# VHH binders against Protein SAR DEFICIENT 4 (SARD4): the designs that were tried, part 4

Target 1, 283 residues: Protein SAR DEFICIENT 4 (SARD4), of Arabidopsis thaliana (Mouse-ear cress) (q9fly0)
Amino acid sequence: QNYTVSSPSSLLLMPSWSSSSSLPYMGVKLVTYFPHNSSQNLPGIHGSYTLFSSTTGQTLATMDGTVLTLYRTSSVSGLGSKILARDDSQVLIMVGSGALAPHLIKSHLAAKPSLRRVIIWNRTPQRAQELAETLSKDPQHKEISFDSHDSLDQIIPLGDIISCATNSTVPLVKGEFLKPGTHLDLVGSFSHEMKECDDNAIQRGSVFVDNDTAMIEAGELAGAFERGVIKREDICGNLVELIKGDKEGRKSSTDITVFKSVGSGTVDLLTAQLVHETYLSRC

## First folded at step 1 (VHH)

Design b5 (framework vhh_6fv0_2)
Fold by ESMFold2-Fast, scan of step 1:
Structure b5 (fold): chain B 283 residues (1-283), chain A 124 residues (1-124)
Amino acid sequence: as target 1 above (283 residues)
Amino acid sequence: QVQLQESGGGLVQPGGSLRLSCAASGFTFSSYAMYWVRQAPEKGLEWVSTISSSGSTIYYKDSVKGRFTVSRDNAKNTLYLQMNSLKPEDAAQYYCARTIYVEPSGSYYTFDYRGQGTQVTVSS
């Protein structure tokens, strides 16, 4: 017997599909929850994503749910930078050194080839130092400088792109220190209690979201609306609107842009499609 | 057309060694990360190792750490797996597979091309 009998287990299904002919796919994210796994030194949550043809129903691809989430999240941030950050951006600040950090760095570097320097900050400085050293050894990054720094406030004014992936409930990035032209990428908050930047950053920035759900779930936005810091009508657009050209992105080289992402089933489907189509185009 | 061809499998006694090779063609090998995955009879596909496109980042399944070494020669479009101190539980069909990114350790799901495999049997 391989199953735990003394603790609950569950299987969660999160389907997504589109009626658009430009997105001829449908998908399902499958998540298992086995709390007893902690006693065996295994993660309690496992996931997979299956992509199907919406015209034939054929299975097209299967992906690890954790890998898809890391790739999806980092690709969305990279796309945000591609659309919203300045083409002459040179310095990337990475706030956080968790599992998402190396993926976010790679996505931003791919989105803005002008980037030449990456500075990593983490609450535990040793983690930032280790990540900077690891990335600096990769031959693909020979022309990129990797550093770590223990004072976030000192490096924020240097950043052309600032990417945040932390579980912080207290603002880390202060709007006062943002230089004109900066793109601020906010990845870590997904609940009302979490916030990676202060109200000043939200007020100074032109704010975009990956999905309208971010205005409900993310503490930086939900709290700002509640306190009257900004209004919902002040949100400049979402990722779909930006991609379709229905909303204007950056309007000047001095604008501060803010991109807040929380994820969505539609974004998971778009990411799975892009992974599948990129794979097909390279065979 | 993407092609991956494994070789180097065979019969070995417990504690023995084998070196697997994977010859890649039809794509720019140096631009892709690569996997070694395995499948034992009546079992699912299991991830063994990942190596980044440059060879600088490497991950291993916990049970093979210290015994297996993955490497690549981008000039020769070849991926290798050096297997030392082989155990009966290592007996499986071994496949090399292409990926567009480096996956964290423990992931064995793939949407990549993989080869036809090479069989490793560990018995006395």
Scores: ipSAE 0.000, ipTM 0.119, lowest interface PAE 18.0, mean pLDDT 80

Design b6 (framework vhh_8h5u_2)
Fold by ESMFold2-Fast, scan of step 1:
Structure b6 (fold): chain B 283 residues (1-283), chain A 125 residues (1-125)
Amino acid sequence: as target 1 above (283 residues)
Amino acid sequence: EVQVVESGGGLVQPGGSLRLSCAASGFTFSTSSYAMGWYRQAPGNQHERVAIITSGGSTNYPDSVKGRFTISRDNAKNTGYLQMNSLKSEDTAVYYCAAEIVYTYPGGTYYSDYWGQGTQVTVSS
């Protein structure tokens, strides 16, 4: 639900609930969008997430909606890498240096302990350099080297895992430069006009999604289906199918795997539950 | 609704100067929010970065134009500029302006690149 407060400012409501006894929660994400806030040195978007008991209706927790989304999104990407990326992965390429980037890097490093090098690219090279320097100072990363590079095409062939978190409307990752065995993680696109990789990457890869909505919403997939590059039947599985073992992940060490995520209200609800339960376990 | 429009291209003699302008609309720039860059594409060549300026004012140039080209921005007018001096025939290309917007939405914080349609620069005797 999207409500215009004063054009172009708006209030968005994103409720989620489940009838499952394993998920006795319901929640709502509230987001305000005020693009002119930059003139006052304020963020354009503010958000909150409220978690309720689905049995009593009691308010259980209120948390920052942006922080919840960053944690949820990066955790889903990490699960994708754990299932689809090679266990001997050494090099992570991070495409984008926004708020998601440090969380994605942390999740991929946790998913694949074999990783030893992180190379960060951003269109504005200074942002990538600053992020690499910041991460290199973290005591937890003593065994990891962090670099930035200003030529994306030159570093793509080095990547065992390539993670993209941009709002690009033009392809950044070109399939012709992907080496055999690479895992490509596509986080940024959530609408038809957005695309982080070209059709060649989709065609060369074994494509998995976080949920079936990705086939409708993500420009990389919706556009590829329309152009006949790949058929919907060629999608190898979704995250739930992979976790349950209903679908096989990587079949060969030389396979290129592609994981496209767009998020879901159900995953937000699951993440809010985990945050709440973790808080309770800390006393 | 974000739009990026280039202007100031044209025909110049070798050794001449041109000033390109890039007007962005549909949102408000601030010194901490957005980066602007200039890119060019000559016939038969790859698309290459000519200049970039961060939201904080830091600049970067490739060796091919360093010392001859200067990028600047006016945040109050949402306008970026590329001052091109000592132009060479090798500078002939379509020049594109790109705005890299830090975009935060309910799904997270991402970077969105908006490109103009390009403006032709021809350097010939």
Scores: ipSAE 0.000, ipTM 0.145, lowest interface PAE 14.7, mean pLDDT 80

Design b7 (framework vhh_lunsekimig_d3)
Fold by ESMFold2-Fast, scan of step 1:
Structure b7 (fold): chain B 283 residues (1-283), chain A 122 residues (1-122)
Amino acid sequence: as target 1 above (283 residues)
Amino acid sequence: EVQLVESGGGVVQPGGSLRLSCAASGFTVSSNYLYWYRQAAGIERELIASITSGGSTNYVDSVKGRFTISRDNSENTMYLQMNSLRAEDTGLYYCTTEVWIYSGSEYQYDYWGQGTLVTVSS
């Protein structure tokens, strides 16, 4: 629900819960939007997440909503790679060097320990170079090489996993350059105008989604359905179906897999649970 | 909802000065890294200057000592002061930032303005 506090300021409430005993939590994300905060040297958007026991109703934890969103988004992409990417994947291509990029890189590296090389592309080459330099200095990455490259089309054929987190409204990843066996992770689009890959990539790939709303919200999919590039029935499964084993993931080492994510309140709840349980394990 | 509007471009003689402005709406500049890019005819868009939320600045070598990036958080605006302009400074100047936005999805992404044209001629 969206409540106007004082135009143009607003408060958004996003509750989530589950009847599953394996998820004995419920939560709510609270987001405030105060665009005039810049005059006070404050961010215009603030988020918090409160986790409750679904058994007793007790408040268990409160968390920063922005940080939660970065962890949630990257964790979903990593889970997608764990299920869909080849176990012998060696090269990760990161398309974009914004706030999500370092979290996505770490998540994919954790999901596929076979990864040894990360190549970062950004439309602004300096930003990709700076991110590569920063990550290369982390002791956790001593076995990983980090590079940047200014030509996306030249590096796409090298990628075993290609992760995209951009605001692009024009296709960046061209399907014709995808090698057999590649996993394509599409994070950035969340509206009909946004599109990180072309129709050829969708046509060549076995397409999976984090949840069914991705078929409505994501420009790569909504537009492809409208133009008859693929049909809704061609979508191979969602994340829940993959985890439960109700749908098969990768069927061969040459299969190109595509994972399109848009996020959900349920994943926010799962992420908040994980953060809380990790914190408790250190108390 | 999120908008960046550049202004201040124009025609100027070599050695002249211009001050570009980038007015932001739908987000607060005080929390964000801010960037100026230049797009010259026949060449790729390049990063000219950046300023962090803490005020640290960086410049491409060709403009160091001539250009100054700054922000005014109270006006939700960023600036590019351009001095000692050269013919090679001619181009469309864009401002951009990574914005935390709520649009049904809570992603940060780069947002671009429409650009302002700077022509150094005569």
Scores: ipSAE 0.000, ipTM 0.230, lowest interface PAE 11.0, mean pLDDT 81

Design b8 (framework vhh_7yz9_2)
Fold by ESMFold2-Fast, scan of step 1:
Structure b8 (fold): chain B 283 residues (1-283), chain A 123 residues (1-123)
Amino acid sequence: as target 1 above (283 residues)
Amino acid sequence: QWQLVESGGGLVQAGGSLRLSCTASGFTFSSYAMGWYRQTAGNEREWVAFIYSGGSTTYADSVKGRFTISRDNAKNTVYLQMNSLKPEDTAVYYCVAKYTIFTSGEYFEYDYWGQGTPVTVSS
């Protein structure tokens, strides 16, 4: 649920619960989005997550919803790369150098040990440069080169894996520049107005989603269905289907794969439970 | 610029009580989650109790029922009431303030740590 407080400001509610006795929890993530707050040096996004007992309804924990989202989101993207990207992938393009970028880079590198080069792009080039410099100093990355670049269109054809984590409402990744075999990871869009790639990328790719709500919420997909660019039946599978082997992932080394994630309350709930139980076990 | 000033530590007999206090300055206290960690020599810091900006609390299993965390936002202070103390509670106790911001795709997590206050439980 999305509630407009005063356009363009909004309040988002993301509840989840389970019927499983092994997951006796329910939760809700609350997010406020006030894009004009930056003019007053205030954060534009605030988030909290509240975990409840599904047996009694009592509040068990309140935690920062953004922390859970970062860990969950990067893990899902990494799993997508592990299943869908080529095992001989060498070059990772990171589109965006915000909150998710260092977590996504780490996750993709872990998923595909063949990666040797990371190129970072950001609308503000200095941010990409700073992130590349920071990551290059990490002893874990001695075998990996980190660079930044100011022209996205020039680096897209180099990417074996392209990960996008931006709040863009205009397409950044143009399908015409994708090389055969590329895996495109689309993380940033979660509403109809948001779109990180163009319709050509969706048409060229075999499209997978983290969950079926991505087909309703993500601008890349909802808009494409509305315009007749692709049909819902053309979606190749979701993450659960891929993990179970019910749907085939990449069929050849030349296939372009596209993974669109919006997150889910269930994965947020599992992450909140893990955080809560980890604190309890630290005695 | 920021400060966390801890007090209330010391020597106490087994079965006794102590109240630790941590007073914050230099940041908006009410927006921060506040917690207590403890550390024995040679070991990593372990979490003891946490209180969120909304007032909900969590406790390590070893201290549940014995310790109570609370906050006074008007005084910028977090408290740890420690009852029924045991020799194994002997440690240096650290106050921590945690703050997370997500702004324009940027994520910032700030952990402010106190200097630590020693607690020794005899017998």
Scores: ipSAE 0.000, ipTM 0.112, lowest interface PAE 16.2, mean pLDDT 80

Design b9 (framework vhh_surovatamig_d1)
Fold by ESMFold2-Fast, scan of step 1:
Structure b9 (fold): chain B 283 residues (1-283), chain A 124 residues (1-124)
Amino acid sequence: as target 1 above (283 residues)
Amino acid sequence: EVQLVESGGGLVQPGGSLRLSCAASGFTFSDYYMSWVRQAPGKGLEWVATISGSGGSTDYVDSVKGRFTISRDNAKKSLYLQMNSLRAEDTAVYYCARPIRYFSGSDWYTFDIRGQGTLVTVSS
């Protein structure tokens, strides 16, 4: 829902709920859009998520919408790696050093305990260096080596798992440099103009999506369909189908797998529930 | 360039039915999720239903589940909303809209509303 507060400013509401007794929760994502905030040096978009009991209507938790999105998005990518990446994966390439990057790295490391090296690339090299240094100081990562590199094309062939979270409108990962067995995780694109890999990567890979919306919204897929690079029926499955076992994931150790995610409201509700329950269990 | 033109609204009695249509042009229709949103007199916009580009998945606001059916014909570049068992609270201007996401990993949408909408009045 979009409510005009004062044109062009608006408030958007994205409610979610379930009739299942195993999910006794409901939630609402609230987003404010104030495009003139830039004149005051403030962000134009602010978000929050409120979790309610579906049995009593009580407010159980209120959380930052961005923080929820970071946790939800990284968890989905980690699950994709758990299902699609090789169990003997050793090298993770992180493409991008934004807010998602540290969460994605932690999720992939948790999904594939065989990982021993993380190489970070960012268009601004200093950001990659800073992130690698920060992660190196974490006691949880004492067995993991972190480094950064300023040439993406040189490190792509090293990657067993390559995770991309950028705002790129120009392909960054070139399919020709992907080695056999690589899992490519594409997180950043959510519109037709955005694209983190080229058509070669899509054509070489077995492509999976978190949900069917990815085939419409993501530039890597929408553009590839339009140009005839692949057909919609060539998409190997979505996350629900993979979890239920209705579709096979990786079929061989040499297959290149591609996972494109754009997110969903149902996963946001599940993530908010998990955050709330985890908080209660730690005290 | 992008155009969305709604039609099919009118006056109908409670319990009646209407079918709304939306003619799309200026973009690759089959590549986009499409939604119906409505605005009751004096109230804000309310999302009603969404359909995937292929038509394979649909979603509805709870108040219309079992009563409304969203569908599309990609060859004709048309979106439809079949409304059954209409209630007085369904009275609104109905818009077809292309949902727009705010950022990566978000289901936070604004709706790209281009047309004048079509008025549905449920009254005796």
Scores: ipSAE 0.000, ipTM 0.205, lowest interface PAE 12.6, mean pLDDT 82

Design c1 (framework vhh_lunsekimig_d3)
Fold by ESMFold2-Fast, scan of step 1:
Structure c1 (fold): chain B 283 residues (1-283), chain A 127 residues (1-127)
Amino acid sequence: as target 1 above (283 residues)
Amino acid sequence: EVQLVESGGGVVQPGGSLRLSCAASGFTFSSYALYWYRQAAGIERELIASIYSGGSTNYVDSVKGRFTISRDNSENTMYLQMNSLRAEDTGLYYCAAGPIYILTPEELAEYLGGDYWGQGTLVTVSS
């Protein structure tokens, strides 16, 4: 639900709950949108997530919604890499250098300890260079090299894992440049007009999604279905099916795997529960 | 990728007028909210005007009555008509596009790692 407070300012409510006794929680994400805040040096977007007991209705925790979304999104991508990427992956290509990029890089590095090189591309090259320099100073990355590169097409063939977090409406990753065995992680698109890879990448790959709404919302998939590039029945599985072992992930070392995520209220709820329980374990 | 190209900046005397243009490609122009931002020396980039897909407009108080934002969906172009210019209006003017109700283009660019910004167009108001 979206409520206009005072045009163009608005309040968004995103509730989630589960009937599972193993997840005795319910939550609501509240997002405020105040674009005129920039004139006061304030963020235009503020988010809050409130976790409740689904048994008693008591408020259990309140969390920053933007921080929750960054952790949730990067964790989902890392889990995708853990399941779908090759265990001998050496090179990570990061396409985009915004707020999600450092979290995505850390998540992929944690998922595949074999990674030794990170190459960052951004439309504004200076941002990629700055991110590479910043990450190279982290003592946890002593065995990892960080570089930026101006030509995306030249570095795509090097990538064992390619992670995309852009707002692109035109394909950035071209399937013709993907080498056998690559895992392609698509994070940025969340509407039909957005796409980070071309139809060739979708057709060459074994495609998995974080949840079934990705098949409706993501431009890479919705458009590919419309044009007959692949069918909905060709989607190899979703994250829940992969975790439960109901669907097989990578079937060979030469398979190209594609993971498209759009997020979900259920994953937000699971992330909020994990944060809450981790906090209680330490205090 | 979204491309936004600003033009129309220049040097103008106080009280003068300029019309800025923003030519867009790479997205369904008519579906997007469109924005003008201003970056003055020593000040963070600020949103000064917005126009939504339905044609409604908003302005920061300092430009109300002097600036007019408009869009031409058939030409994929947005305009900013600037009248009664003041020295304080000096700065780089950026256009931006974004989805309604979720994120400003600046916030979306920061959040997802893309950027929607051209080089901007410089407006200098001086005698």
Scores: ipSAE 0.000, ipTM 0.129, lowest interface PAE 16.5, mean pLDDT 79

Design c10 (framework vhh_7z1x_3)
Fold by ESMFold2-Fast, scan of step 1:
Structure c10 (fold): chain B 283 residues (1-283), chain A 127 residues (1-127)
Amino acid sequence: as target 1 above (283 residues)
Amino acid sequence: QVQLVETGGGLVQPGGSLRLSCTASGFTFDDYAMNWVRQAPGKGLEWLSGISGSGGSTSYADSVKGRFTISRDNAKNTLYLQMNSLQPDDTAVYFCARGGPTFYISEAELTKYFDYWGQGTQVTVSS
């Protein structure tokens, strides 16, 4: 539900629950939108997530909605890489150095232990360099080299896994530069005008989605369908189908795979449950 | 002053048909993807169908594929859901919801969850 607090400011409530006894939880994501906050040097959007017992209604946990989103989104991308990327992948390219970038990098590294090099690109080069320097100091990644580079087109051909988390409205990753065997992870686009890769990347790749809503919301796909670049029937499968084995993932070491994600409320609930139960086990 | 108002719900016998409408106001309707979502008694939200701003792209959940058809009339700011071959398990409150443009991960999540919702319309499939 969406409530207007005072035009143009609003409050959004996004509840989720399950009737399954194996998932005895329910949750709600609360988002406030205050577009004029920029005049006070404050973020326009704030979020929180509250987890409840579905049997008693008791409040079990509260957490920052942005932090939950970062963990959930990066975990989905990592699962995509685990299923679709090659097991001998060596080079990860991170396109974007925003809040999601460090979480995506850690998730991909965990999914593919063969990774040895991370190259970060950002439109503002100093932000990529700062992130690379920060991550290089993490003792968990002592065997991983972290670099930044200011030319995206020069590093794309090096990537075994390319992860994109930007707000770009113009294609950044050009399909002509993708090498055979690459896994392309597209996280940042969630509206019709946003595109992180060009139509050539979509045509060259075997395209998978986290859920069918991606075909409506993501500019790389919704726009491609409208322009006749690909058809809906050309989508190779979604994450649930891949996990259940109803759809085949990568068919050869030379296939280019593309994974487009937009997220889901069910995964948010599962993530909140995991965080809560992990905390209880450490008490 | 964004408003979404669903109409067309009611009581229908198994095998029957209904057409739901959602009238939008307060925004440029053809700039936004629109969705249908339902909630059955005692159950969570289920996404059913979505349509792009231009109407050129549509998608459906497996539970309704082949039975339900989403469409829109941008000149009238109206979204439709044609429901055929209705079964008792289609009994639910049906909501229309707006997708929106976003430039941030937080806004992208908001778009996925829908930035505006209607009040809902009840559909009951019963003999």
Scores: ipSAE 0.000, ipTM 0.177, lowest interface PAE 16.4, mean pLDDT 81

Design c2 (framework vhh_7yz9_2)
Fold by ESMFold2-Fast, scan of step 1:
Structure c2 (fold): chain B 283 residues (1-283), chain A 126 residues (1-126)
Amino acid sequence: as target 1 above (283 residues)
Amino acid sequence: QWQLVESGGGLVQAGGSLRLSCTASGRTFSSYAMGWYRQTAGNEREWVAFITSGGSTTYADSVKGRFTISRDNAKNTVYLQMNSLKPEDTAVYYCAAKPVYFSAEDIKSLLPYDYWGQGTPVTVSS
């Protein structure tokens, strides 16, 4: 539902629920959109999420929509790595050093405890350096080395897991530099014009998606289909199929796996549930 | 309140043409990307055509060259012009709206996506 507060400003309501007994939750995301806030140096979008029991209707939790989005996106990428990346992965390459990057790094490290080195690249090198320094001070990462590098092409061949969260409209990761066994995680593209990797990476890889909408929204996939690089039938599976065991993940230690995510309301609900349950386990 | 209403479906002979319309109410139409999807009995919905808020179009290989998607922002309407129809095009056609995505610094995933209409049936006889 969408309510116009004062044109062009609006309030949006996005409910989500499941008929499955395995997901006993329902939720609603509330978003305000005020495009003229930029004139006051304020964000144009604000959000909150409320989680309810689908069996009793009880309110279970409320949380910030931005925080939920960061956790949801990074958790999906981490789950992709847990299923698709090699268990002996040692080196994580983080492409991008925006708001999502620290959450993606933490999620991949949790998914693959074998990781020992993180190398961060960003178009503006100073941002990558600052992030590496900040993460190196975290007591949870005592056994992990953090570095930044200004040449992406030089570090790509080192990566066992390569995670991309950029707004790039031109390919950053070149398939020719991917080593056998690498897992490529593509988070940043969400429109037809955005691309974080080239067609060679898509063609060399076994491609999985978080949901089928990624085949329409993501420039890496939509463009590849149009040019005949791969067919829609070549997509190896989506996240639900992988979790249920309906589709096989990595088939060999030398396979290159590619995971493209764009997000969904159902994943927001699952993330809200996980945040709520994790909070309860700590207190 | 956001609502999408499809119209223009029906029965047509192979080789014929139909024009589907989808009218949006309740929100600023010009800020949304619009798409057409179709579903046959026993199968998942498949994407057919997409038009961005800026007017760029993309088509599924099965319909490219035969179908044309367009929009009229003044009427809050998106159209699907279907030419050279084949029996294989028989399906229920759905209209969907998607907000314009923002930069990676923005909270794109907090915006609603995939508002759906009720669907309009298209039957192509041989």
Scores: ipSAE 0.000, ipTM 0.148, lowest interface PAE 14.0, mean pLDDT 80

Design c3 (framework vhh_surovatamig_d1)
Fold by ESMFold2-Fast, scan of step 1:
Structure c3 (fold): chain B 283 residues (1-283), chain A 129 residues (1-129)
Amino acid sequence: as target 1 above (283 residues)
Amino acid sequence: EVQLVESGGGLVQPGGSLRLSCAASGFTFSSYAMSWVRQAPGKGLEWVATISGSGGSTDYVDSVKGRFTISRDNAKKSLYLQMNSLRAEDTAVYYCARSGTVYIDEATVQKYLGDFDYRGQGTLVTVSS
């Protein structure tokens, strides 16, 4: 539910629950959207998540909704890479150096232990350099090299996994530069105007989605359907179908795979459960 | 200027049907995904349905799947919502909404509501015997 506080500011209420007794939780994400906050150097979006027992209705945990979203989003991308990327992947290209970028990098590294090099690009080169330096100082990354580069087109052909988390409304990743076997992870777009890759990348790729709403919400897909670049029937599967084995993932070592994610309430609930249970195990 | 004008609401008995219309002007209608959102008395906005610019893709909130059909006529610059098997719970003001261009940080995805930059005045649907 979306509540207008004062146009264009709003409060969103996003409840989630499961009918399965194996997931004895329900939750609600509260999100405030204040687009004019940028004038005060504040984020436009703030969120909280409250986890309840689905058996008793008791409040179990309250957590930061943005942190939950970062964990949820990066975990979904990591799972996509686990299923779709090649097991011999060595180079990860991170397109964007915002809040999601360090979480995405860690998730992809965990999903594909063969990864040895991370190259970070950002429209503002200094941000990419700073992130590369920060991550290179982490002891858990001693076997991983971190670099930044100011030319995206020059590094795309090196990428075995390319992960995009930007607010771009113009294509950043050009399909013509993708090498055979690459996995392209598209995280940033959630509206018609946003797109992180061009139509060529979508045409060359075997396209998978985290859920079917990505076909409506993401500019890379919605726009491609509108222009006849691909058809809805060309979408190879969604995450649930891949996990259940109802759809085949990568069919060959030379296939380019594309994974477009927009998120879901069920995954938010699962992530909140994981955060809650991890907290209890450490306290 | 961008304008969205809804019509077709009214009083209907449970199990009845209504067809809502939205006339759009001031933008290239076929280039935007369009949505219907509703607000029940004393409650907040709830996303109901979305249709892509070409009409090739549609999505619905679970409570209306199989009962409501969203459609569009790009030549007439009009959006429609065919509402069948109406229930008392469907009583709400229904708004036509255009997908927005507002930039949100990469950590947050507006899954169900979509990115809205314009919304019409609304049309009231009352389901009552």
Scores: ipSAE 0.000, ipTM 0.143, lowest interface PAE 15.8, mean pLDDT 80

